# Designs tried in a protein design chat: miniprotein binders against q9bqp7. Part 12

Target 1, 240 residues: q9bqp7
Amino acid sequence: VPQNWFPIFNPERSDKPNASDPSVPLKIPLQRNVIPSVTRVLQQTMTKQQVFLLERWKQRMILELGEDGFKEYTSNVFLQGKRFHEALESILSPQETLKERDENLLKSGYIESVQHILKDVSGVRALESAVQHETLNYIGLLDCVAEYQGKLCVIDWKTSEKPKPFIQSTFDNPLQVVAYMGAMNHDTNYSFQVQCGLIVVAYKDGSPAHPHFMDAELCSQYWTKWLLRLEEYTEKKKNQ

## First folded at step 12 (miniprotein)

Design wd9
Fold by ESMFold2, fold request of step 13:
Structure wd9 (fold): chain B 240 residues (1-240), chain A 103 residues (1-103)
Amino acid sequence: as target 1 above (240 residues)
Amino acid sequence: SERIKRLEELAKEILRLVEELRKITDDPYVLYLLDMAELLAEFALDAAKRGDLEEAEQLLKWAIEYLEWAVEEVKKLGVSPEIIERLERVLEEAKRTLEELRK
């Protein structure tokens, strides 16, 4: 149980009239800040066992690929993830010129993988947008806020090519989603509340992506776990 | 106890270097490498305090490897050669210190 519990939703905040036009997604710029990011909190609170497992996997990959081969593999994973997110922002953006610039990125297996999910996505409210929880003192850059099958969600896009999941900077995808949700719900740049989450895992070979929907109750359960990780991070950094 | 103090000082130097590199770039790939180096150095401090010197040395070796990797990637980003040369000198000193302590 967290020592400093805080609600994920702000039910007493009323949506304001003259809020943002829903046809133009929000994109709040991320500014450098001393306040920790969601991904840094999650990375810095990995257990020693998790880190040793990652190192063991890394050594096996180095035996197969060589040191330089593994570094190139790792670099390409990050590049592919970056291109995937750029392509999705372009696809979901209403601007024609941005769609044309990013259309060259549409020729990947990851984009093919998510096509059936995108059919159920509508009402895009935010894309690649900064969120800040000023009370709990953390910041993030969320991928997307949109309706999925009629439910407004914080949506997080992930790439997967087995056996590579250990290279990604997080093993805690549900915590990442609820941390963004909590920050957005308490960020004055956003005039609306979100109660659901969606994690979409896309595959390099174009296989159908796996959606993982998180309703409000499930989000509340993971929110408690996020608060514990944030508390652990804060205590760790106070004592170093 | 002198060996423990030397290992703790080396871990703290690694943490200072990580902080300096973090100010130079926002590149997610470099930040991942720096986060790993930071975690490993912090685990090494804890191992040294427990007197687990072999674990501390191994953790520091891995932390230095992530830092070397991070510097290689920062060079590709076009950072000032003077900054890179200084980072490489500090990192080389850290490697020599660790090798000396392992003897």
Scores: ipSAE 0.751, ipTM 0.894, lowest interface PAE 0.9, mean pLDDT 84

Design xd12
Fold by ESMFold2, fold request of step 13:
Structure xd12 (fold): chain B 240 residues (1-240), chain A 88 residues (1-88)
Amino acid sequence: as target 1 above (240 residues)
Amino acid sequence: SPERLEEIIRKLEEAVKLFEEGKIEEALDILWEVLEELLELIEETGDPELYEILIRVIDAMDLIDYGRPEEAIRILEEAIRRLEELIE
């Protein structure tokens, strides 16, 4: 049980966007360097199950590719993920002209993979936008806040090269989503709140992406786990 | 393959009983076996439902480590139901 429980939802906020809100998605800049990020917290508090699965995967990849081949593979996967996020920001932004000279970003198996999901996405409220939880003292950079099939969601985009998902990113994806959600719901830069999450896993070969919808109840369950990870991180810093 | 899923179900059921009896370490040993078996099946089939079940088993094991066995048991029971649906 977390020792310092805090609610994920803010009862003073509506989950309905204001009709007078601007049509340009929010993009709040990241301004703080001393407050831990969601990804930093998660990286520093990996569970023994996560470490086991990561090491099993790494050793098999090294056996297959060699150490140099694995290093190059890992670098290429990171680059492809970065380009995927850039392409999605361009596709979902009314400011597409900011990315016109990089039209080749829009042609990839990953983008093909998410097309059926994008048809159900509308009402984009934030893209690549910073969130901060002042009380719990953490920050993050969320991918997207938009409606999916009529429900306002924090949306997290992930890539996978094989039919078998990339294990490390999948373990903590729900925690990332709820951590961003909780921060956004209590961040004064945002006038609305979000109660649902969506994790979309796109495939390199263009196969249909796999959506994982998180309703408010599931988000609350994962919020408790996030609070435990954050508490573990905070205690770890006290002992350094 | 249905026989392998049935064995995973039996192991999960045994682990739940051991958790209810307070035999935490014995139950965790069984769950580690379940993780390995699920990973092998996922590698063979590519079934995204098996992957989602794997994640829930991991969630339960994490909750056990955080001292929340009742919540972990509920997750394991849901994982059992999802596996049973794959067989039927």
Scores: ipSAE 0.161, ipTM 0.604, lowest interface PAE 4.0, mean pLDDT 83
Fold by OpenDDE base, fold request of step 13:
Structure xd12 (fold): chain B 240 residues (1-240), chain A 88 residues (1-88)
Amino acid sequence: as target 1 above (240 residues)
Amino acid sequence: SPERLEEIIRKLEEAVKLFEEGKIEEALDILWEVLEELLELIEETGDPELYEILIRVIDAMDLIDYGRPEEAIRILEEAIRRLEELIE
C-alpha cells in the first residue's frame, strides 16, 4: 500500500464534457523544471524483471549488430517513433491548425497499422500536452486525450517491432498512461477528467495495431503501482 | 529453500491452468511473479539450473506474445519438472 495515497480521479471534476470545451485540442508546453517526469520516474524504478529482460535484449542485439550497429539501430528506432508521433499529431489536429502536412510522414507502416484504431478515435481534447501533478510532484507529456469508441481516454501511442498482444507485454506503458491520467485529472489547466486509458501498439510492417483499453478499474489498479514507483523514486532521491 | 521452489512450482502450475482456460493475461501476471522469485533465488544461490529455468519461462512468455500458447505450456511444464527435480 502506498504511504502517500492520492486518488487517480478528481471528485471535484465533472465526468461530463463541458459543452464549452474548445473545439481545439489543448497543447500545453512542457516546462522544464526540477520536477521529475513520468518517464524519468519509471526509468529509475524499473523492476528487476524489466532490467533483466532489457539487458538480455541489449546483449543479444549487440551480438547481432555490433556495438555501433546497435547504436544506429536505437537511433533509428527513436527517430521512427518521433516521426510516428508527429504524423499522428498532424492527423488528429484540426485542419485549421494543421501545419504543412509533410505527406512523407503519413507514408509509414506504423500509420497504416493504426488506421483501424483511428476510425474509432474522435473528440480530440489534447495533443502532445503537458500535465503536472502538483501534490505528487511529477510532470509528463501525454500523447493524446480523445474519445475511443465513445469513451474519453488518455491515449498512448507506441511503436514495436515485436507483437504485444497483451497489456502485460507493454511493460510500464500502463503506468505511464495512468500517471498522465492522474496528473491531468488534478492539473488546473484541464477542466475535465479522464477515467479510461488506451495503449496502442503500432507495427512497422503495417499489421493491425493492438489496442489495450484500460477501464476505470484497471486504471485504478495500475495507479496504485504507479504510486509505489513514485515513492521508490522519491526515497532514492532523498538518499542521493 | 525448498519452500520457495514449491511456491514457484505452484505458481507455474496455476499459470499453465490459466493458459489452458484461455485466461492469458492472468497467466502472464503470474509468470511475471515467477520471474521475480526466480531472480531473487538466483541472486541468493547463484544456481545455474535456476537461471536456465528462468530463461525457459521468458521464452514461454515470448511464445505467448507470438501466438504460440501450446508450445509455451510445454516449456512451462518442463520447467515445473526441472524444479521438482531440484527439490528431490
Scores: ipSAE 0.689, ipTM 0.883, lowest interface PAE 0.8, mean pLDDT 92
Fold by OpenDDE base, fold request of step 13:
Structure xd12 (fold): chain B 240 residues (1-240), chain A 88 residues (1-88)
Amino acid sequence: as target 1 above (240 residues)
Amino acid sequence: SPERLEEIIRKLEEAVKLFEEGKIEEALDILWEVLEELLELIEETGDPELYEILIRVIDAMDLIDYGRPEEAIRILEEAIRRLEELIE
């Protein structure tokens, strides 16, 4: 049980879109601060299982590709992920900003993979927007807040070369989503609340992406795990 | 300790049962716990047999991701047998 409990949901905020919701998605810039990011917290508090699996994977890849080949591979994966997010931001942005769509960004297997998910995405409220939890002292950059099948979600887009049909196969992605959700729900820059999460795993070969929907109950369960990771991070930093 | 191995066996048996019932997500949660317990035992004992069992459990999890649950179950059943032999 976390020592410092904080709720994921804010009872003072309504899920109802206020009629005054701007037609333009929010894009709050991430400020460089001493405050740790969600990603940093998760990376520095990986479980023994995760560390082992990652190291084993790395060793196998180095054996197959060589050290230089592995570096190149990692760089390419990172670049592909970045391009995918840029393409999604372009797709999900209002039409008036679409005049500069680089058609080349749209021609990817990852974009093909998510087409069936995008059909169910509407009501985009935020894209690539910073969130801050002032009380718990962490920040993050969320990918998207939108309605998925009529439910408002924090959406996190991921790329994978391997199938991830189950949420357990997404490692810390659920924690990332709920961390963003909890921060957004208590960030004064946001006037609304989100109670659901969605992880979308896109595939390079264009095979249908796997959506992992997280209802309010599941989000609450992962929120507890997130709080424990945050406490571990905080303790580790005090002892350094 | 034999008690820790027995607990791992129990969890693996439960995971197999859950897979057979089609409760794949619940089974995977248990397998993650098994990985933790095996890693701890390996750190304490340095037993190479436990390491091999750990790898087999990971392989089973991978097979589940690739939609091959029957093969995964077989691997887990073999892992159980190997653990039982260590207690004996």
Scores: ipSAE 0.691, ipTM 0.884, lowest interface PAE 0.8, mean pLDDT 92
Fold by ESMFold2, look of step 12:
Structure xd12 (fold): chain B 240 residues (1-240), chain A 88 residues (1-88)
Amino acid sequence: as target 1 above (240 residues)
Amino acid sequence: SPERLEEIIRKLEEAVKLFEEGKIEEALDILWEVLEELLELIEETGDPELYEILIRVIDAMDLIDYGRPEEAIRILEEAIRRLEELIE
């Protein structure tokens, strides 16, 4: 159990936004400061299995593609992910102005992959919005807060060239979601909270995306794991 | 340590049973634990047979994600037999 346990949910907050809340999704700017991001914490506390799998993958890709080929491949994958997130923000924004460049941004197998998920998404409350947990001292940039099948969720969009039909194959994505959720639920920039999470894995070939819904109980289980990773990160920094 | 190898075998046997019952996520949770334990044991012993077994477990997990559970189960059953030979 973590030594610095803190609750993921805020009992003084409602899941229902105030009637006076804005109709435009929130987009809180990310502040650059000393406190670590969720992704940095997770990267600095990778498990032995994760390190082994990453190193093995890198070595096999370099053997197949060469050093320069691997660099180009990873650069392209990163760019595809960035374009995917930009396209989703545009699609989910209530003020859509499509230009020819924006139309090319909307063309991808990944966007085709998520169409059946997007039909179940409504009530968008935040897009590409910063969160901060003042007490636990971490920040993040969440992708989306919206209703999925009637439940308000922190939604995280991921691209993959391999199928991820099971949440166990998504590595640290569940920790990322609950870390954002815990930060948002205690961030004064937000007047509401969320109790559910959703990871959506989209595929380059347009195959139907896999949704991984996380109810409150599952979120609480992963929250405990996130707190342990955050403690590990903090102890690592004390010893430098 | 024979006790640690026996624990890994028991976990693999449980994972196979869970795969056969269609409880895929529980089985995958166990396989992630097996990867950790195998890596620790490999670090301590340097045993190349354990490394080969580790790779086979990883291959089985990939096959599950690609919807090929029959092949994954066969690989895990072979991994169990190879571990049993190491105990003796």
Scores: ipSAE 0.694, ipTM 0.892, lowest interface PAE 1.2, mean pLDDT 89
Fold by ESMFold2, fold request of step 13:
Structure xd12 (fold): chain B 240 residues (1-240), chain A 88 residues (1-88)
Amino acid sequence: as target 1 above (240 residues)
Amino acid sequence: SPERLEEIIRKLEEAVKLFEEGKIEEALDILWEVLEELLELIEETGDPELYEILIRVIDAMDLIDYGRPEEAIRILEEAIRRLEELIE
């Protein structure tokens, strides 16, 4: 049990804010500061099995591709992920126009993979928007806040070259989602809150993406795990 | 350590039953726990047989994600037999 428990939901806040501009999604700028990001906290508190699996995967890839080949492979995977997020932001923004460059961004298998999910997404409230939890002292940059099948969600887009049909195979992604959710629900830049999460795993070959819906109860369970990781991070920082 | 090996065996047996019942997510949760326990035991003992069993459990989890549960179950059952031999 976390020693400094804090609620994920804000009882003084509703799902339907009055102060939002519904014609343009929010995009709060990320400010440089000394408080840790969600991704840094998770990176520095990986479990033993996560570290083992990452190192085993790395060693096998280096054996297969060589050191330089592995570096090129990882750089390309990172670039593909960035292009995927750029394309989704363009698709989901009502102010974006289609251009030849945008058309090239839209030609990936990852975009084909998510088409059936995008049909169920509406009411976009935020895109690539910063969140901060001032009480718990962490920041993040969430991908999207929108309705999925009528439920307002923090949505996290991921690419994968391996199938991820089960949320258990998405490693720390559920923690990332609830950390953003908790921060947003207590961030004064936002006048509404979100109680559900969605992880969407897209595939390079265009096969149907796997959605992982997280209702409020599941979000609360993962929130507890996030708080433990944040405590672990804080303890490690004190010992350095 | 026999108590810890018996616990791992019990967890693997439960995971196999859950896979057979179609309760995949619960079974995967158990296998993540098994990986943690095997890693701790490997650090304490240095036993290369435990390391090989760990790799087979990882292989089974990958097969589940690829939609090959019958092969995954076969691997987990072999892992159980190998663990039982370590107790003797």
Scores: ipSAE 0.708, ipTM 0.901, lowest interface PAE 1.2, mean pLDDT 89

Design xd12
Fold by OpenDDE base, fold request of step 13:
Structure xd12 (fold): chain B 240 residues (1-240), chain A 88 residues (1-88)
Amino acid sequence: as target 1 above (240 residues)
Amino acid sequence: SPERLEEIIRKLEEAVKLFEEGKIEEALDILWEVLEELLELIEETGDPELYEILIRVIDAMDLIDYGRPEEAIRILEEAIRRLEELIE
């Protein structure tokens, strides 16, 4: 049980976006400050299991590709992920804000993979928008806040070369989603709250993406885990 | 300790049961716990057999991701047998 409990949901906010919410998705810039990002917290507090799995994977990949090959591979994966997010932002952005869609960005297996998910996405409220939890002292950049199948969600887009049909296969992604959710729900820059999460795992080969929907209950469960990770991080930093 | 191994066996048996019941997510949660416990034991003992069992559990988890639950179950059952042999 976390020592410093904080609710994921804000009882002072409406679960329904106010009709007065601007038609334009929020895009709050991330201010890099001394406050740790969600990603940083998660990376610094990885479980023994995760560390082992990643190290094993890394060693295997280095054995297969060599050290330089692995670096190149990692760089390419990162670049592909970035391009995918950029493409999604372009797709989900209102036409008025559409930078000249680099048609090349849209021609990816990952974009093909998520097409069936995008059909169920509407009511985009935020894209690539910063969130800050002032009380818990963390920040993040969320990918998207939108309605998925009529439910307002924090949506996190992920790329994978391997199938991840179960939420457990997404490692800390659920924690990331709820961290963003909890921050957003208490960030004064947002007038609404979100109670659901969605992790979308897109595949390079264009195979149908796996959506991992997180209802309010599941979000609450992962929120507890997030708080524990945050406490661990905070303690670790005090001892440094 | 034999007690820790027995607990791991219990968890694996539970995971197998859950898989057979189609409760894949719950089973995976248990397998993650098993991984933690095995890693701790390996750190303490350096037992190569436990390491092999760990790898097999990971393989089973991977097989689940690839939609091969029957094979995963077989691997887990074998892991249980191997653990039982360590207790004897």
Scores: ipSAE 0.690, ipTM 0.884, lowest interface PAE 0.8, mean pLDDT 92

